# Designs tried in a protein design chat: VHH binders against BTB/POZ domain-containing protein 2 (btb2). Part 6

Target 1, 284 residues: BTB/POZ domain-containing protein 2 (btb2), of Schizosaccharomyces pombe (o74778)
Amino acid sequence: MSMNSSTEISQEPSIMKPVSSISSFVFNAGFLQGTFSDTTLIIKGETYHLHALFLGRSPVLLQKLIENNPKGDVHYTIEVETEDPYVTKESCLFVLSTLYCDSPRIPAEVNVCSVLAVSDLLGLDTLAFEASSLIEKSIRPETMESVIRFLDPNFEGLERLKMGMYPRFTSGLFNKAIQVMYNTLVSNWNTEYARLLCNLPFEVIKDLLESDKLTVGASSMARYKLANEIVKMRASFRKQNHIEGKGDESVVLAFDEGSRGIQLVHIAPGAESRRKIWKATSVR
Key: E = the ipSAE of ESMFold2; O = the ipSAE of OpenDDE; V2 = 0.75 times the mean of E and O plus 0.25 times the DockQ between their complexes.

## First folded at step 1 (VHH)

Design d08 (framework vhh_lunsekimig_d3)
Fold by ESMFold2-Fast, scan of step 1:
Structure d08 (fold): chain B 284 residues (1-284), chain A 123 residues (1-123)
Amino acid sequence: as target 1 above (284 residues)
Amino acid sequence: EVQLVESGGGVVQPGGSLRLSCAASGSIFSGNALYWYRQAAGIERELIASITSGGDTNYVDSVKGRFTISRDNSENTMYLQMNSLRAEDTGLYYCARDLYSDYVLTGLPYDYWGQGTLVTVSS
């Protein structure tokens, strides 16, 4: 009868509840729950409900917020257009979440190439360089095709490429990939590199195999044999997959004072047999 | 040429189990991280499970405690044991090979993905 009620007791704990940290509140209530969202962000057709204050940490998004609210409206709608296949919903969610925390760590579960792509898109240099560093650590013969496709999706030129995708962040990746390729090609051409070598354009294969940076043997015959085997592998791949070409790829011995000893050429149908007939004239 | 082939999908009742397999040809698994992705109707492909070359595993929160990823490097095969299946687990399941142990490096549109194996959790 004169005992305290449960209602009276239940008021005490709510009054004494500790205040959340700024970082945990911002991430949990702001990013995860969308509390007091004031911005609709659209990236590649996907909609995100976020906060101008935190999106302003991206110089790209800050500029769009300024452009879209010259007269001080209370709600923003901004759009970022891209055709980049590496910009995915999963990577956008991760990269956007970094704007709501102090020290973002790229998790193993997120595609690191996609993190670089979104970071570049949103002008997040520090995160982009961290993603680039992680990709660089991953460059091996076994990862080379993925790295090359990421840097040069059209296979336009391994040696000629000065500006790959996301050039502010990938110059180190390009140099590392080239170094690994030249150092390991002889041992891995018919295993880890087989598919990549079959898919590379003729001009790239020509530059690669004729390069003084590719160390095969002291003799021109060692380089000739390697190049001839790769060219034959490429020809077999084209026949098997019904790929039309400008002509047969071939390797010819070449003599110059710079000593690489080979030249890769395109030969029209029948031209190779004519050259063979003329060159096969035996000395008497 | 690297080929990944998924198998083991099918129709199952809620609460049921399935074991998915991913077999590789043209390459070896040793030294590589391996991944299971899924794609449900109307959503992007999502990473659901990973296993490093050393056997360390990670899972998305929605499958933790229900799914188990494992690998057999000698047979170039990876598995996904799926228990306590829910309607939201319905989707096309893909395996992927990352050629580095700690990070997802591969993604669309590369031709390292299999055709996928369909999992349908029916009412």
Scores: ipSAE 0.000, ipTM 0.206, lowest interface PAE 11.7, mean pLDDT 75

Design d09 (framework vhh_lunsekimig_d3; at its last look DockQ between E and O 0.17; V2 from the best seeds 0.00; counts 0 for: pae E 11.7 > 2, unsure alone 64.98 < 65, placed apart)
Fold by ESMFold2, look of step 2:
Structure d09 (fold): chain B 284 residues (1-284), chain A 122 residues (1-122)
Amino acid sequence: as target 1 above (284 residues)
Amino acid sequence: EVQLVESGGGVVQPGGSLRLSCAASGFTFSNYALYWYRQAAGIERELIASITTGGSTNYVDSVKGRFTISRDNSENTMYLQMNSLRAEDTGLYYCATLRSSGWYKYHPFDYWGQGTLVTVSS
């Protein structure tokens, strides 16, 4: 109910008294209500009824709108194809809604990794960098496995981990995760990190456990004991999950290799018959 | 805006040396693997050297032992030291880096430099 007529006393009329800001109108009438939608956007089988004027703020969608020159039609139909499992309906809705806002903020309840994925898909670099920054700030023992899985969802290995699936935005997140692990491994190796450590590439485990940035105890024997526990945990995991062809892992004391005191050794399938691991000093 | 600019090309005698530079801007340089490509007249670009974010290097056999790739993350610059140059090394040299998602497996490079010409003549 609205009263916009003059009251009992004569008043100076205004030429216009807006009831909402342009930004509020665009978001509510445009995005939420779909008033005058002119575009059918399809992402991973989900359909969105939106507006070319606002979708054009995405470089990717703008190019697709330009390329879509329907014969005799004024309605756009465009599709964005992706195999990316992090592109979800919820995150597509959020990211698309930012095209209807001037200064969007990523809310705490959305999956920031999926926001990054959709932002990258749509060429929204500022939003993608903001999402990456939030991921970096969220790295802790409780989130570590999910961050590592996001960087390398297909278990491709160290090269993928270092870059992630969105290299411009995710390169360096793995290094940040490793820095957090140096300070949290001893307290979390058999709990929060147990499954993560079983799935990490050997090269990562070797570098982590051999690094002088990792402090385990007063002696090299404490580090040796921890490394053996982790190697045994990894071996048990491979057996329980029927993972074959990865060879064996072992730990050797290495007092002459600086402050680390240990060396992790990987014995490729069929290679163990050529070596004996019994020396106190390793020359790997 | 991502930009890669090559420099250091020129004319050199067989057996000579050149040092190429690739100056980068518009992205976090230390987070990207970097690549040198070479294009001779009438053929496709050929990958010749790469360097990872961790500094690991790789070379094709035709340049191994003669060329050295390096990076200086503090100056956002990659280098290619080319020694013992041969006539076959003549071509346009490009630097490249990844911009695209790993979900686009067939074409990992979104951006290339303009190229710098190296001519080895006798």
Scores: ipSAE 0.000, ipTM 0.225, lowest interface PAE 11.7, mean pLDDT 80
Fold by ESMFold2-Fast, scan of step 1:
Structure d09 (fold): chain B 284 residues (1-284), chain A 122 residues (1-122)
Amino acid sequence: as target 1 above (284 residues)
Amino acid sequence: EVQLVESGGGVVQPGGSLRLSCAASGFTFSNYALYWYRQAAGIERELIASITTGGSTNYVDSVKGRFTISRDNSENTMYLQMNSLRAEDTGLYYCATLRSSGWYKYHPFDYWGQGTLVTVSS
């Protein structure tokens, strides 16, 4: 080739560009750039332009793709309906991005409860279990109210708390939360736990305060004093929020072994219940 | 594709034994709690046994001490060993993984097998 040409002539071999890995190409060109998008996915009114091939890694989305394109249309449109407030655009973007890569990690900056919600919605069991494990490890006094609200946002009661809103993934979390409460409640009840204790079902308060796993002090009087203050706080909360017909909560001294010297009673209105209150009061 | 396939059902005399198998494919078996349900003719499905990912088991009172649920994560298979069978044990036996969500009354992604028939008769 003539070096005195007006065209650009390289003296060196062409630079051989590294071939991108399949995973990095799929993530960068497919997910981030939307190259050759063939699917419009609508979740909770938000639109995502994605690819049927990668969405098919979700068993939920795969079924919707098959059902909504049995005649082989050139573009898919599928919708996922949910009333779950934990399903957010940010969590959807993260979870959908995991379909475009291998071995995804849940970043510290992403709401892990929302990742579990979207993973459950899309049938991504491994990611949902990873999210649940991270929630379990995050349980401490400062996060307790948020965890309990995640398990039972509608105040349905003890059975919901035991299961959570995603029972396959959340059913172990309440037992862990209770264990943390046994270890921290006495030091934190009037600071971190005050609102939570007002909202927990009576059954939970009863089991918690009567438990030998809750170390309050050497005497039944220390436990009685703590339980009485909590019950009074709960009564004030119910009165303030016009919660009627649940009966009165009370703490009595009990001499039976296994109750740690106190018993919490939920008193139904009536002559019999009133007599029991008087008998219990006379012994304390 | 997620599939659960039951096998091992058959006809057996009262007091006899059967072992049911549930072969799983299309998902990570070791991550799932697994369930055996039974359905008699004209009656709703009843949960009879469960096994957690860690191997903890639960049974309905009517089968406790007679039935044993177990899992083999390496073979993606769950078993139900049924001993001292009674006429009341007759029914279709289903294996399942359940995905029930509090945000949806019936989770559309509960996975069920097609069932295997157990008949206890003379």
Scores: ipSAE 0.081, ipTM 0.444, lowest interface PAE 4.5, mean pLDDT 80
Fold by OpenDDE, look of step 2:
Structure d09 (fold): chain B 284 residues (1-284), chain A 122 residues (1-122)
Amino acid sequence: as target 1 above (284 residues)
Amino acid sequence: EVQLVESGGGVVQPGGSLRLSCAASGFTFSNYALYWYRQAAGIERELIASITTGGSTNYVDSVKGRFTISRDNSENTMYLQMNSLRAEDTGLYYCATLRSSGWYKYHPFDYWGQGTLVTVSS
C-alpha cells in the first residue's frame, strides 16, 4: 500500500515584492508563478496553470471557457487539441505569455513559425499576422527551404504550398520566397545555392524555372542552359545521397505561340523515358 | 451565418472579359484570406486565385496575367477580373474562405458559395 504522497507543493504565498506596474505583476505573479490560477489549460499533453481572465483574450480559449464553465466550479479545465507539429511547448509558453502583456514582441530566439501556429490555434490574429510578417522578412535563399517546409511539410502540392498550413496568414509567402529566388538567380547566383536547389521539391523548381519572370540572360537558350545545369546538379545530388525512387528530371524547350520557354519534366521511376526530343526547329 | 454569394457569370466570346463578385457576410471579412476556385465539366475543382488579408495575390499559371483577384474590405466583396477569356476558362466559379483559424492539413476551406457559371463560347 505505497502511499503516493502527492506532495501538494503548498505554494506559500511568496511575499510578492511591490511590483512597479500592474503589467509586471500579472506577468510575474500570474503567468510565471501561476499564483491564484483558476484555469488548467492542456495543449498537446502539456499542462498550463493560468487565469481565465487573461485567457479570455483568446477567442478560442474564451469559447472553451464558456463551454466548460462548470456550474459552480471556480476552476476551469480546458483542452486545446492539435496535431500541428509546429505547436510546441516553447511556442505555447510564449504565446500564452503574450496574453498577460499589452504589446508583446516576438523575440528573435523564438521560432516564429511556431508562434504563428500557436497564434492561429488560439485565434490570436494580430500575433499571427505579426509572425507571418516576420517570416516574410526572414525569407532569404538560405531560409527558403525551411519556409517551404513550414508551408507544406509533406509537400502535398504546389497549390497547397502557395496557401500554406495556415492559409489566412501564409498565403503569399511562397510567392515571396520565389521572388527572392528569382532575384538570387538573376543577380547573385553561385554554387553555394546549389544545395538549396537540390533540396527543393521538383514542383518548386519547376515553378521557379518555368516562370516568365525569370529573366536569365536575354535568351531562352540561356534559361535552358541554367535549367539543365540545375537538373544535372539535382541528379548528381540524388545519386550522391542515395536518394532513390524520385525518378528523373529533364528540361525541354517549349514553344508556345510566340514565346520560347522551357519545361521541366519529371519522369517517374520505371516509366520508359520517351525522351521526346523536341527538335528545336531552326526558324529559318 | 457565413455566406458567400458569387455573381457576374455569363456567356462571353473568346477574348472577352467578365468580372465576378463574391459578396461575403457573417464573418469579419478583413481578417480572412479569400479564394477563387473553378470547376470545369468532368474536372476536379481547382484553385485559381487567392488574396490574403494584406492583399497579396496568387494565381495558377493558366490564369496568370489574365485574371486579377481583388478585395474591398469596406464592401465585404471580393472580385475576379477575367480578361482574355478562353474556352478552357468555362466552368463554375466558386468563392471560398476558411471557417476558422487553425491548422488545416487537408481541408482548408469550409465555406463555399453556390458558384457562378462562366461560359466562354464562340
Scores: ipSAE 0.005, ipTM 0.245, lowest interface PAE 11.2, mean pLDDT 82
ESMFold2 (binder alone), look of step 2: mean pLDDT 79; pTM 0.783

Design d10 (framework vhh_lunsekimig_d3)
Fold by ESMFold2-Fast, scan of step 1:
Structure d10 (fold): chain B 284 residues (1-284), chain A 120 residues (1-120)
Amino acid sequence: as target 1 above (284 residues)
Amino acid sequence: EVQLVESGGGVVQPGGSLRLSCAASGFSFSTYALYWYRQAAGIERELIASISSGGYTNYVDSVKGRFTISRDNSENTMYLQMNSLRAEDTGLYYCAAQYTRPFDSYLDYWGQGTLVTVSS
């Protein structure tokens, strides 16, 4: 069959204002203005006037809507409780807005760690993975402290952690952060990582410098020298900035046959004055 | 209801100063980029100053060094400090808040405007 070219002459354009796109109307009238709001959502004491239809795109919020209004009353009231400090009003506003659009993108102006936290809270897996990927791409010496604090808020130490916070989404980020730290620390500790090493808690520095992942050569003396210089830098930084610690940080040689030949310790005030003297009898 | 309400406009002599305020109700400023526009008689509205959610500021050349934009997210208020005012600064001043849409960006809230007249 021969296909005909169809050219149509349109009628004179309507004088009526063009109708907004579905996405623009839903976002502007629905999310921003709260038009026809049927749901009161409370997160960390902040109230949002939204729509059950769009909130239902979150599996967490959908379950809350079902549980708190199983017979379909006129208005829904649901609450999401969290103690997560990364869940902020600004990030809740952004993440909730993504429920009112088809292809959300995380803008550069939004705290991406907070976007991940809220996405995890609301069961928005795709957005959470995108946030994790953006954090991973931002890993540099200047951002490493923030990444470590985000993954390890209790400062348990990189070697002791099996998983960071939000483990379903951050496993790749966690592994990359560890890899970048260990791969570049030895050559760049006194330049690119100096600020980070001064600001990290003692327990984190201890785990890092005692780790088999830190390759400083076959000699225990090489590791001792590196650790001792870092500890001296940290002590100088604390003195200059009037920061009081739990005691003096020190490095001692450990009797090891393995890759670790050192141990980092806190020397408590007066510890040396309590040292016992033992008599040794040389017999064979 | 979402509103932006401007205040602080008035009549001022050349070389004088005014501080405009823009207060938001019904939403939070913290994630918004904020703008001041000026509409002079017979001329289309022009952007004169902006401040990002992160606090980065931009100004048109005609107001650089004379005007300062600032924001207070805790009070949901934006300010425009106007110094060394000129006759050319006369106009209706509109505040606007732009939220970055996930797949689009646009100005989503506008104030009603406040009149600034620079004359002796």
Scores: ipSAE 0.000, ipTM 0.140, lowest interface PAE 17.1, mean pLDDT 75

Design e01 (framework vhh_3k1k_2)
Fold by ESMFold2-Fast, scan of step 1:
Structure e01 (fold): chain B 284 residues (1-284), chain A 123 residues (1-123)
Amino acid sequence: as target 1 above (284 residues)
Amino acid sequence: QVQLVESGGALVQPGGSLRLSCAASGFTFSSYAMRWYRQAPGKEREWVAGISGSGGSTSYEDSVKGRFTISRDDARNTVYLQMNSLKPEDTAVYYCAKRGYSGYPYWRPFDYWGQGTQVTVSS
């Protein structure tokens, strides 16, 4: 009589390698048809009938299967709550389907930002990294706004962009977007890019124009002129399109003893400019 | 590490009410589902009620539905079982439980149990 099943399991004979026919059965009968489903998963009020065995490939869903089974029974009911607008029924179906596949690939036609959102929500690191890599490679002047909206859907400011809903990927994607913007401002300026700048959140424009990585001439006056032109363009655009904003944007010269002795550009709402004027006046 | 301490068990007459408490420590209480079980003399331990970590979902064994209510106070790390319209067949030691799992490769469930609290329903 065997007393310890774990000891016996370690002595088991060789096991067959995975076969593509099994993968097809798992996807078609398991995921698509819900054959012998033992788990009810609810995401943003949408219900999915799935299998604990395959959901366990997600560390987040595995933990929720442990935490939220009030019966301790074979049937599980778990809920994932999120306010993330990028978590959609379509993205959930795609990401959940990858748990039933051997080697999932992200098709070109899916919303990669939504795939990243769901993958991050479910702790699927490999898929999230693949999605993040695809987003980063796709960053162009014409896609910049959509990436910034993804990283901060409510435009809550710099803190949310740095601490956004996808904290593992937010800084890398934001830094890549900003780098593309620096390159575009220097060498690829055109009227369509000007429209993009008018639609970006204030905090993104502030960070861009205050950055030491922006090389727009040898003098602080060149940077000030560029920043002032952009702020004026943004104000004109909002006025012409009747877009309500939080006060006026302004550009102020400011003192910074830590670098070159002078910090020459600050973008601020109108009220903030008064605090910075005295330092700028005191130094140049 | 994980500790569960039940209290509130007593002798009550049929039709009476009783509230059981379970004080939890050693884990992030608000993140975990909690359950109540009972064991009558000479019988196996049976599930009575459960509540999700969020408190949004509750479930009950059929014989106690409408009579028992499970609730939680996450600020006090405590789960409760309010028992109304008690019957002699409710006589048992009541245990609170938290589910755990052994790690990969053998995902086997096990429960952390409290010491139990005795409920007796008799005249």
Scores: ipSAE 0.000, ipTM 0.132, lowest interface PAE 18.8, mean pLDDT 72

Design e02 (framework vhh_3k1k_2)
Fold by ESMFold2-Fast, scan of step 1:
Structure e02 (fold): chain B 284 residues (1-284), chain A 122 residues (1-122)
Amino acid sequence: as target 1 above (284 residues)
Amino acid sequence: QVQLVESGGALVQPGGSLRLSCAASGFTFSRYSMRWYRQAPGKEREWVAGISSAGGSTSYEDSVKGRFTISRDDARNTVYLQMNSLKPEDTAVYYCAAHVGYTYFGTSYEYWGQGTQVTVSS
């Protein structure tokens, strides 16, 4: 059956029109149509047919074009290998498309964290900083787990998060996320933050709840009560999901030691708890 | 020449299944997100399903979610719509569209196919 274009809702691209702008022609004919491609780019095993001239706008790709085709052959083949899970085909397509455009915008439908990862991979600093700025503006209770996981996928704690993933572009993002948490945690810990608080490692919870940046009231008892309920929630979550911790988590009152009158501790399983039960119910 | 050719439309009984195919040519298929739309008699064209240019994300109209699955095969320049648990209200002409969200020069462009008729009736 021969195809006839729909006469009702057919649209023609502005591609290759005689009076098109250079920018419009480059994006539409070059990137979208692949007209006169001279480069095979392989990123994380995915193949892209593109143009050396426009890929050269990336300092990383320019270096690879120069080094991997010293003879100046008519067709380039270059590879960028990465194990970064945020480097996806979707975000590669978007980021590579920005090399064919003078003033790119990051669209709402593209994962901004993945745009940052690919921008870092390809040395596109301006786009990476724009992506970082968008991530920072998106930080709220509902998005915070996603942001923290992006910056520290293993939840390894506050020391590592000072440098984080993509450190040139993400400086301060974790601190911003934690500050947003500080501002709302007291009222929202058992609702909007419950899942995040259960997933964070003990060391991060300890630093968070002992922090002088967290304001929970005038007395050590207010902070103790909050920390104790969070620790109990975490214990219930571990029990329900059969997760073994490094020991039982507990909160103690601390005087002239630690942060703001409380201290979170790991207690080894249970000689005292077993003795307490044994004393209450055992035979002699 | 840009072409989108839909196929697989048929008459089926309620509860039946169909797989629609859309074969694309004349453009770099992998650079376009692909969408399925449908138009029932007396109604305006409605969006049914979408798949991103890389195939990493899919989206569906609420009425078809859980019943329809969109997929793509970039090696074959083809997008598919697997339709399960078909209902009489799914009766429509189904259209394939190729869409670009990455243009920075006004509105994005879409290519459309001629459509394929799906009829669900007892």
Scores: ipSAE 0.091, ipTM 0.532, lowest interface PAE 5.7, mean pLDDT 79

Design e03 (framework vhh_3k1k_2)
Fold by ESMFold2-Fast, scan of step 1:
Structure e03 (fold): chain B 284 residues (1-284), chain A 122 residues (1-122)
Amino acid sequence: as target 1 above (284 residues)
Amino acid sequence: QVQLVESGGALVQPGGSLRLSCAASGFTFSDYAMRWYRQAPGKEREWVAGISSSGGSTSYEDSVKGRFTISRDDARNTVYLQMNSLKPEDTAVYYCARDFRYGSGTLWSDYWGQGTQVTVSS
């Protein structure tokens, strides 16, 4: 006689791991790997293979998808044309990647000005306002030249500086930059800032350099020398770039009429610079 | 397989200090910038601090500047967040993140750890 013995190994059920989140899957498989792409997007000559469903989160891209595929064909081809130098391949990749996520954040290594430019281009208001806020918080002496060039890259003048190239998002940044610059000039003036001043309108330069709160040295002569150096640099810059000016800029020492011994730096266009210095611009 | 594991979260009194650690594996740690984010209940994820791949540059959210210090130890594949003068408003789950790298550039944080809970309360 034989006994039938079947060995049954009882396996405890493996704890099931949750499936990847929607955001993780969409970003990794969709954006990074290009799985099931149905759209060819061309921005500034660069080609991206993406998905109409996620690109439709941009109002600009949604409109182009509708206009360029009225019959609902399986594959879309859309193009966004721009001459904006701040629209770069790296920033396009970042901004497009945000369409594949629910809570995008701008990393420190990405050019935030370029993120704003692409966000404006694609109608992504929330991301554009976030980028503008980061620019405002990043305004310090080391970043100021880049901010000023971002606001007015074509040297159009004071009104462009006040608005910026993306006025809906950049208005007010110039006032913050001037405040930071003024505080830096009052606390610790360095001639390295003179180059930045070449790109500012005469009215702004005059107000900054004539300010009684500006501490550049122990005497009016120190202020005069700094102002004269800046004015000479500005003249050279205008000559190099064939910029039409309102006249030659000049620096004049003037006396405060109410208090003898106080000397003010008076910055004036060429015709005014030859006048006698017994009258002050303002009495303290 | 990229993995980030945070540790060091605890309950502390206001004015206290904590040091958070994030152990990284599955990639060449020294090639990537590292970041700390936090998320309070019912709020969106907020960036806190970042450190460059070389360790030569650091950046901080205004609300933590002067109180928090980010650092890294490439020999140990670890990034740290030293948190001083803690406030109740600092209560959140803190996440370590690797910055996204495409080609030779850095674009966005692509991997996060599971998080470590910091609670500042009496």
Scores: ipSAE 0.000, ipTM 0.121, lowest interface PAE 16.0, mean pLDDT 74

Design e04 (framework vhh_3k1k_2)
Fold by ESMFold2-Fast, scan of step 1:
Structure e04 (fold): chain B 284 residues (1-284), chain A 123 residues (1-123)
Amino acid sequence: as target 1 above (284 residues)
Amino acid sequence: QVQLVESGGALVQPGGSLRLSCAASGFTFSNYGMRWYRQAPGKEREWVAGISWSGGSTSYEDSVKGRFTISRDDARNTVYLQMNSLKPEDTAVYYCAKEYLGDYYHSIEFDYWGQGTQVTVSS
């Protein structure tokens, strides 16, 4: 008797089913499919069906879960109120999804400013600092206007720009933006870049245009012409956008007695100094 | 509701020129930078050109520098792409997008993309 028959049929499995990783299961079944959702989260009128266990990774959401359901009822309902225009449905979906994965990465297709806004809203410090780092690395001449507007969307002034709207994460970004502006003005001082400076506070424009680090040519007259073009562009822009000004800005040319007729360029607020030439002996 | 509508795409011979337009509505146009992207058959979507909210800064992908010019008309809520010296390799669907912060060569908020306009460069 033999069990070794030429008519035996091979029963090899075509596919082995691996055990799903915890991370993969949590993201796919929990976040994407909403399996066993126990929490209704409302942000800015938009409803999300999620899980208290994973939302508890946010200190803000954890506190709301505790406050609104101290007895641990079967289903949680919590709301996060905000008037922040950077908090969008797309950014909320992405940020909430990071609570369901082990090593989240901010993809290039998501608005990084909005990711920072939602991360700040939900107390997700690590993600907020990562978003701030990406904003810093994205500061270039073409993005400068967006950076300035993000830091000070209501045109409140220099102190708001220095802190930003999310001070814990955005303070210092303005200083890096100013460094990019110095490099832009040094390498390409033409009038087309004057528009980048239209909404900056007077104090910033004064510091930039009077800086010893700014070299726009061998002649103080070239610097004077650049400063005048910027001041004119700023005045035009403020009028077009109905931005309340502190009066007309002006550029003053001053002679340096000790430097063989080298002239210094100064920017002054208002019309008072427009007709005066100052004598200065500060060369540095 | 944000809406972007591209137009101006056509069939053109190599060396020809086209001007694409993108009409924007549902947001304060003058407050945002704008970008053009394109997607050729069998290729990924690529960034083509960008313009800041003031028009004071423009940037271009290396293959189109000196041939393409991006501009904007805030009175008409429109961004333009002037394309000169067109090559067969410029054949693609061209998309307009609202700019946000970041090096978003591949994407800006998805809900702010237009439907695109087809440019075909062939003899």
Scores: ipSAE 0.000, ipTM 0.171, lowest interface PAE 13.5, mean pLDDT 74

